# VH-VL binders against DNA-directed RNA polymerase III subunit rpc9 (rpc9): the designs that were tried, part 8

Target 1, 130 residues: DNA-directed RNA polymerase III subunit rpc9 (rpc9), of Dictyostelium discoideum (Social amoeba) (q54lp2)
Amino acid sequence: MKIIKKDKEEIITNFEVLQLLKHKRRIEEQVLLNEFVNNVIRYLETTPASKQTIESVKECKKSVTKLADTSGCKILTGEMLQILNIAPSSEVEVHLVIEDCEDRIDAKEVLKEIKNSLGEEAVIRDEDNL

## First folded at step 20 (VH-VL; from R3 with light chain S54K)

Design T2
Fold by ESMFold2, last read:
Structure T2 (fold): chain C 130 residues (1-130), chain A 123 residues (1-123), chain B 107 residues (1-107)
Amino acid sequence: as target 1 above (130 residues)
Amino acid sequence: QITLKESGPTLVKPKQTLTLTCTFSGFSLSTSGVGVGWIRQPPGKALEWLAVIYWDDDKRYSPSLKSRLTITKDTSKNQVVLTMTNMDPVDTATYYCAHRTYDFWSGYHFDYWGQGTLVTVSS
Amino acid sequence: EIVLTQSPGTLSLSPGERATLSCRASQSVEENYLAWYQQKPGQAPRLLIYGASKRATGIPDRFSGSGSGTDFTLTISRLEPEDFAVYYCQQYNSYLTFGGGTKVEIK
């Protein structure tokens, strides 16, 4: 999801979207908009975003980014966004989120940092189809 | 408030091992998002990154020098130690330690540097 | 390895003038992981800019950074006497490399 601030385009996490929508001031006359917002909130409550906090999201990004810092590889902004939105629960899921992961970064270390920051209950169960 | 200071020998003979200590104040190396790195600058030449150590004891080394470098920390003493083996006259440089910090949007970067210590390698 | 080429090598200007310093990378610097440092004789480098455009703490707003990909610029909108120094760019996208520097000297 893109947020346009004046002339800028920014990408934010599902957690940030959920927080914005839950604290959005409602105008009763905007019935269709209010129902759309309610439907989006209902969906996001089923995702990892509902179990996250600003602190856990910040800690996850900080710790995962450290794994690539001062190395020959980089975790892209889009890949980081996907990590936070999906909360990978296995090395296979990490490999699906990070393109060419085996040549760039150790998936075990990424998964460890995700669990340490977002918590094990915040990660998607193995039954999820990505 | 953040300060770093390098200490160690100023003259080293070829083939000896250099040990430098970075002593710092104004931050803790146990704080998430914090690291300390080493950078050197030969006289009149560009800066060259050597190594970094993070709060969780994760370590990175310059790939061209990795076999010669060891970085360690003692969080209780606010110290980081760099060891560089098999010194050569080409390693003559000013050696700096620097605080590495995290910005949510812009990643990790060096924001505060020590004054540096000149290490001369000669017979 | 990403090689950074800075130009010009020396920039001779008077106080009050605008300085424009260039840093060109041999490969794209993704996420704009590029920093600028100021270094005066006998002193350590001082961080000015990181993330290509964000000012470090305590840096005056006359310093600004811009650019992306392979071409980056440091601009000093009105030179003060204290701004005459050597300026280095540094990328942190793939390992860490520094440019050769641009000396800004008083004319």
Scores: ipSAE 0.624, ipTM 0.847, lowest interface PAE 1.3, mean pLDDT 87
Fold by OpenDDE, fold request of step 22:
Structure T2 (fold): chain C 130 residues (1-130), chain A 123 residues (1-123), chain B 107 residues (1-107)
Amino acid sequence: as target 1 above (130 residues)
Amino acid sequence: QITLKESGPTLVKPKQTLTLTCTFSGFSLSTSGVGVGWIRQPPGKALEWLAVIYWDDDKRYSPSLKSRLTITKDTSKNQVVLTMTNMDPVDTATYYCAHRTYDFWSGYHFDYWGQGTLVTVSS
Amino acid sequence: EIVLTQSPGTLSLSPGERATLSCRASQSVEENYLAWYQQKPGQAPRLLIYGASKRATGIPDRFSGSGSGTDFTLTISRLEPEDFAVYYCQQYNSYLTFGGGTKVEIK
C-alpha cells in the first residue's frame, strides 16, 4: 500500500485514513477487528475518499496548489483538506470550502481542477445524501 | 541535469521593450507540475520576482509590474520568453530565469536558476 | 503583500562557528511556504531549503531550516569557508517576495 509521505504529519486526508485502516484490517486477520475501525471504514466508503486514488489525490493537491501559487490567494491547509475530503462538485460547494473565495481565487477554476484530477464521477454526489 | 540560460540584449534604451529568452534543458514544460519563472536583482539589492509560466500555459505576474510584463513559452524549443515594456534606468538588474517544481504539501519552489544576464537601461 | 524581514543584516563569524539567521514575515505563511537561498558574489541564488525545513538536493546537512507562522530560522551548524555568502528567505504563500538578505561574512 502506497501512502502519501509527508515530512510534517500534521494533517491527514480521509483517503489516507481509509487506506491506513484498510491496511490495518488486512494485517489483522481478525474478522472482528475493532468495531470502531470497521465503522470508520464503512463511513469513509460513503465519502469521496472511496473513489480516490493516491494519484488523483496528488494531482488534485498539485493542481489546486498551482492555482494559488504566486498569486495573492492563500489556500489554507484546512481548506485544502476539505477540498480533498469533500471533493466539491459545484462552484457553490467551492465557496463553502474556501472562505471569501470570490476575493481570493476563481471558484470555477478550482472546480475545474478538482474535476480534472479527482474525476467527474468522484465528485458526483447523490442528491439524497445532501 | 537541469540547466537554464538567459539570453537577450544587455543594453536597452529608456522606453524601449526588453525581450529576454530562457533556454533550458533537463526538463520539459509539458510535464505537469513544472514552471519557469523570472526574477531580477538590481546591483547590490535584493531579489524581485517578475513572472512565472506553468506547463498548462497558466501565467502569473508581479502585481506591481503586471502591466509591463508578458511571459510566453515554446515547449518544443524549451524556451520561455519575457517581455518588459517601457524600460527605465531603475530596471537595470541581473535577470534570472529559474525552474519551478512542485512538492507535496510543500508547494512550488524554484530549485534551479540560470546564471543570470545583466541588463543595463541607459541612454 | 507579505514583507520578509531578515536579521541580522550582517553576521560576522569564523569558520567552524554556528550561524543563526532569522526571517520574520509580516503575516503568517501558510503551510510553511518559505524557502532559503544562498548567493555568492557574481553567482545566481542557490536553493538551500524549501517548505521551511526541507533541504534541497545536494545541500549539506549542516544547513537546516525551522519555523512556522511568521518566524523562520536558517541554521548553519558549522560554518565552512564556502558558506560565507548572502542568504535570502523567500515566501511563496502570497505572490512571491524575498527578504532583504543576511550577509554572512568572515570575522
Scores: ipSAE 0.814, ipTM 0.931, lowest interface PAE 0.6, mean pLDDT 92
Fold by OpenDDE, fold request of step 22:
Structure T2 (fold): chain C 130 residues (1-130), chain A 123 residues (1-123), chain B 107 residues (1-107)
Amino acid sequence: as target 1 above (130 residues)
Amino acid sequence: QITLKESGPTLVKPKQTLTLTCTFSGFSLSTSGVGVGWIRQPPGKALEWLAVIYWDDDKRYSPSLKSRLTITKDTSKNQVVLTMTNMDPVDTATYYCAHRTYDFWSGYHFDYWGQGTLVTVSS
Amino acid sequence: EIVLTQSPGTLSLSPGERATLSCRASQSVEENYLAWYQQKPGQAPRLLIYGASKRATGIPDRFSGSGSGTDFTLTISRLEPEDFAVYYCQQYNSYLTFGGGTKVEIK
């Protein structure tokens, strides 16, 4: 999700969206807004976002970013966002997130960093969330 | 406050090996997300990245100079060492070491530099 | 390899004037992994901007970075006497490469 701030755009993860919406639900009493917010929260709670922490998200991004740092490898902003939101649990899923992965980066190393940072349990999700 | 200082020979003969040491303070190379790199600048020319080493002992090298470069760290001494083999007059430059740090959504970058040491390669 | 081309090579201005420096990349730089450095004679480079638009600690507000993709700009809103120096852009999206530099000199 992108938030426009004046002349700049800020990208936020599903985890951050979930946290923001929970906060909004707590402070606002508008019936229609609360119903919408509750529906979105309910959905996001079925995704990896519900098992993430701010620390795990930061660690994952830091570790995965290092894989590409000072190398010929590139990781697109959109791909990084998907890594965090989808939390791939297999090499196949990594290949689904990173286009032409076999020509760009070692999927095994990416998966390893995801598991180490987000945890093996945190990356387990329903097939319908892919 | 973060500080870095380069040390080593200022004169090297052709075909010899250059060994430079970066001694730093204000940070630890055991801290996650921290690295130390080397950059050189020939007189009157632009900057060229050489190598970087991270807290977990991961090492990266310039593709064009990889075969000639070795970077190592001694965390207990707050030192990083760069070796460059088969030196040539074209390698004459000021050599800098720099602190590399991580920022969320902005990636890794060099934020603090040493003053540099001029290395001249001549017979 | 991503090649960075800086323009102009030399910029002659007076104190108080606005300076606009350009950096063009041969390929797109993702996540705006671009930095700007200032270097004065006999000194090491000093970081001004990282992430294309984030000002480094201690850098005055008159320095600003903008741009995305292949086109980036460093702006000095009002030149101070101490701002006359060489400025380098650097990308760290694919390996690490520097531009050729722009010299800002007194007119």
Scores: ipSAE 0.804, ipTM 0.924, lowest interface PAE 0.6, mean pLDDT 92
Fold by OpenDDE, look of step 20:
Structure T2 (fold): chain C 130 residues (1-130), chain A 123 residues (1-123), chain B 107 residues (1-107)
Amino acid sequence: as target 1 above (130 residues)
Amino acid sequence: QITLKESGPTLVKPKQTLTLTCTFSGFSLSTSGVGVGWIRQPPGKALEWLAVIYWDDDKRYSPSLKSRLTITKDTSKNQVVLTMTNMDPVDTATYYCAHRTYDFWSGYHFDYWGQGTLVTVSS
Amino acid sequence: EIVLTQSPGTLSLSPGERATLSCRASQSVEENYLAWYQQKPGQAPRLLIYGASKRATGIPDRFSGSGSGTDFTLTISRLEPEDFAVYYCQQYNSYLTFGGGTKVEIK
């Protein structure tokens, strides 16, 4: 796997990673590589990424950004990444993802946008996978 | 509980095509990392791997039998189908389907097996 | 393709004795990519050991696997009457292949 050193580290979501890996060709003779990839896939399938779609991710990004703009704040790229990857299901989790959330944006409204865009089922964590 | 069951003809004529169906329960082929494989065993002989199909529809075949084998899945029916062309008496064997699972440290292995079905190739 | 050679072909022992089964690979198998199966007459194979040394669920502790590289061993510390069967090793480093099997029979 050639680590492409891109000058601009573009952060990709777990959903994107999952999609890329699922479509990667497996080589039976490269057992270690295949197992590593499969392990990552398996893990990501236990995360909100498995319940996301391209449309839902785009919608979430759009709606949360819009909310932030309305609130007079900006959501950082890292925060957005965490929002998508973790898919907060409570206000407490939103506070954990967004730095100084109380001073920047309404956590309840953020949570609502996440649920509306990603879906209620996508936000509910499967306790059996923790 | 994971269970698998093989079904199909028990008698095949030479040069005909064998079609076997594996019906399973307790797991889904939509689950990432899951596979279903076929293994055969001639009477009194060793086990021989034939093919495997994965959740993402990726397929692998025994190199020696690849040209004669086709494996497909129907996830909605929890079924995997194996076809083998140009059957010969030498292909007489018990055919098994098995669940293939992944372990982080040990990779893939067959942890659950069907009871097997004896297929006899005879004129 | 990796060829697995099992020895001996037949092992005759009495209940209570120790059984040692060998599986040799034609080339190196990555660590933990070896499994052992037990097959009783008229039954499907049952997974005993995976990852060279890990016991499958429900397998008694008298069964143990060891080895690396090209040499692997299945040990049954004390044979029980139900342990008389054929044992197969299997690798998944390069495609999937089985050994020829070792028959453990009662002396």
Scores: ipSAE 0.021, ipTM 0.633, lowest interface PAE 6.4, mean pLDDT 88
Fold by ESMFold2, fold request of step 22:
Structure T2 (fold): chain C 130 residues (1-130), chain A 123 residues (1-123), chain B 107 residues (1-107)
Amino acid sequence: as target 1 above (130 residues)
Amino acid sequence: QITLKESGPTLVKPKQTLTLTCTFSGFSLSTSGVGVGWIRQPPGKALEWLAVIYWDDDKRYSPSLKSRLTITKDTSKNQVVLTMTNMDPVDTATYYCAHRTYDFWSGYHFDYWGQGTLVTVSS
Amino acid sequence: EIVLTQSPGTLSLSPGERATLSCRASQSVEENYLAWYQQKPGQAPRLLIYGASKRATGIPDRFSGSGSGTDFTLTISRLEPEDFAVYYCQQYNSYLTFGGGTKVEIK
């Protein structure tokens, strides 16, 4: 599933999309649109977005951004988006999200901040989702 | 209202250690997203960042001065302390402490500064 | 290390005029992590702009920031007597470095 940028100039996380769709007013006559929205909600509820809160997402961004603050490296906005959407649970997964991770930032520290902010349950995936 | 004030000696001899204290009010250094940093300005010259300490005790130092700097905090006293070893006349400057804060979109930045204290290094 | 070059070194203008101050970075400043400060003689720096374009609390609308990548601009749309000062840009993308300053003085 893709997140489509419409008239907005913004890119938002899967958590934010899920919250927007759950709170969307429904017009009963829009049967195909309502079913599409239901399908997107069902999908997003299988992702880490379903275990997140506004506060946990904000804390994750704040804490991960601190790791790069006043250092020689940075975490790009797109990489931050992927961290929040995927919620990496291992160093290998962090390396998949952060381009050239070995040269830029300590994946162990990133994983630590993800677990501290998003919670241990949010970073655990089972084998059946593969 | 956020305020910061630097205190410490105004005259230091070469080779001595400088200790500066930043005393602040209007915020807590235990609050997530908050830090306090030190910046200096030699007379007539540009600003130079020295160090920062964050709410979770994470500490960062300017690479060129790292071996000479130590930053610590005492959250209960609303204080941050900077120690700089082996002072030299080139270290003569006004030393500022500043509040570092987080903006969700624009990251961390210095928004409030103390008045500064001039430290002169000479015999 | 990202080196910031500010130009001009001195800008001589009259009250009511528009001031345009330039800050050029030696490398791209990602995510627009660029701030502007004002400093009057004998005073501490005052934050004007962060995130390249966001005004700090209490900063009048006549101050605006723009730019991205390597080229950033501070604009003062109509100079007031209190705006004659030195202005510094500062990047916080990779470590923290400051520009050399632009002095805005009365012509």
Scores: ipSAE 0.645, ipTM 0.849, lowest interface PAE 1.0, mean pLDDT 86

Design T2
Fold by ESMFold2, fold request of step 22:
Structure T2 (fold): chain C 130 residues (1-130), chain A 123 residues (1-123), chain B 107 residues (1-107)
Amino acid sequence: as target 1 above (130 residues)
Amino acid sequence: QITLKESGPTLVKPKQTLTLTCTFSGFSLSTSGVGVGWIRQPPGKALEWLAVIYWDDDKRYSPSLKSRLTITKDTSKNQVVLTMTNMDPVDTATYYCAHRTYDFWSGYHFDYWGQGTLVTVSS
Amino acid sequence: EIVLTQSPGTLSLSPGERATLSCRASQSVEENYLAWYQQKPGQAPRLLIYGASKRATGIPDRFSGSGSGTDFTLTISRLEPEDFAVYYCQQYNSYLTFGGGTKVEIK
């Protein structure tokens, strides 16, 4: 028996969506589609995805996943995706993303790893390259 | 090619401290996403995880043994050292070190193991 | 702590036959953080499967893993002489624990 759940290869972050849409070939005659794509890009540019790179996303997932590795702590794939999409900036925001966080993982350590991988200084440097 | 090799005493007396060294090649412990762990196997019994150290010097210990274990690394020598205090005959086992690696989809796992070293604790 | 129970304890089969090894967890193993190892006498364990179903580098196609939650299976589609060994499952969802092993022996 197999339970069908999110295929990890098919799960993508807001950052990945933004990259795909920016590189999507446009056909001028598809006015409604082009407007929809532009609206989605405009929205995503207001989210943390606009300040991320493939390197910062990979480093964040790697470092946050390590906090749960070989420990009693747990981070679910869906929670990890929300961390990347929201880029929590406070312990309160971490608690909003991770259900029952007090019993599962140290929010302070999670926030530290987020700042070290996705922080504004690292994002600003990546913007200079993009 | 990743290789690991355990070294240290093969005979230890009860109450003494065991020190094992894992010397490795083919990877660096300064590389993000890399760790080295220790696992033991008593003769004829199942495997038991002991400790792991990561590239950023984070460390984890088996809860049942954490008061007796210390893991350290020397990245410049490609070595990881495990120290286990208050040895007892029940600690007689083959001790392995193993490379821990990160997969984006499947998390951290042990992919390469050393040959192991048998440590006998005898009075 | 998640306890892993492997069955059968011993599986006696001939080369060419299909082997099915079971690993049952006392609690759900979230995110399919389950691995399978092969160990021959006097040798270190060899990683076969991680992530419940992903084959490690260099592992032949006859090895496959499946399952989720509390029930996991290692399948060897056609046993070869070198496959007679002890097989361990290991979860890495909460700390690290190993099963007691299944010995696959030649009949």
Scores: ipSAE 0.690, ipTM 0.880, lowest interface PAE 1.0, mean pLDDT 87
Fold by OpenDDE, last read:
Structure T2 (fold): chain C 130 residues (1-130), chain A 123 residues (1-123), chain B 107 residues (1-107)
Amino acid sequence: as target 1 above (130 residues)
Amino acid sequence: QITLKESGPTLVKPKQTLTLTCTFSGFSLSTSGVGVGWIRQPPGKALEWLAVIYWDDDKRYSPSLKSRLTITKDTSKNQVVLTMTNMDPVDTATYYCAHRTYDFWSGYHFDYWGQGTLVTVSS
Amino acid sequence: EIVLTQSPGTLSLSPGERATLSCRASQSVEENYLAWYQQKPGQAPRLLIYGASKRATGIPDRFSGSGSGTDFTLTISRLEPEDFAVYYCQQYNSYLTFGGGTKVEIK
């Protein structure tokens, strides 16, 4: 299992959580813990995390970070986490994730990078799961 | 090993255009997450960022100097070119090109620099 | 624009002593996007620290960076003769700006 090297203990993506819990499920013998883990895994499998790879997550973060690099734009760690976990599929959703987005960064460009890195399939949500 | 080297005129007249070339080795501008930027330093003064170009041809400029700056790349030659118009004696400085790289948690940063080239603007 | 103020302007110390350099930002530097550079006379800047606290490749462990928000510090635990130089902090959270530098000189 490839783990993203973290220099800072600040954030864990749903993708990482899902991977860790799947691993835990394979080795854990406690029935109650297994039920809990299974429930969380089941939930996360309904989210964009189930369609992500370590490569796509890295690429998304790299590309989105570049949009803010050497510019007046900012993307906070919490916002980046939401971008990865929610995988916005519209400009409106980007505006919901990035506060005061119109004054900070181009939502269209953010959306473009998300789609290019995570893929369009990752951003398609079943209306029934929302 | 990453290396960068600046080349161009060392003397420019006022109102003329400066053209500098950065030739680099040890990396490629076709690699995702890579960029090359320019920074200048007047004699005895602090550093000032000018511009950066990324692997995907995205370009960024200092807000105060944007109207005077153009940055381009030739990936096949491992070169980045900076042009600066309407030069003035106040633009006299050592001009550096630098490699910009991405770190997952720490963002993009300059990690390797050329030795710089002194450009004097004088009539 | 984020303005970085470095202090002191000059720091006079002897080899073996501890050096503490300050970099203060006019506004918060988010994500700790702050770097430290060393520059010797006639040479290009050399990256020491990025991400406020991460040492660049090949940088000795006597160099360390700390801080967040508006206050950042570069520490040299034991000065070596080759450490006498000018040090610059640089933020890349909002555009890219440098501090005025701190000169570490021999006492």
Scores: ipSAE 0.825, ipTM 0.938, lowest interface PAE 0.5, mean pLDDT 92

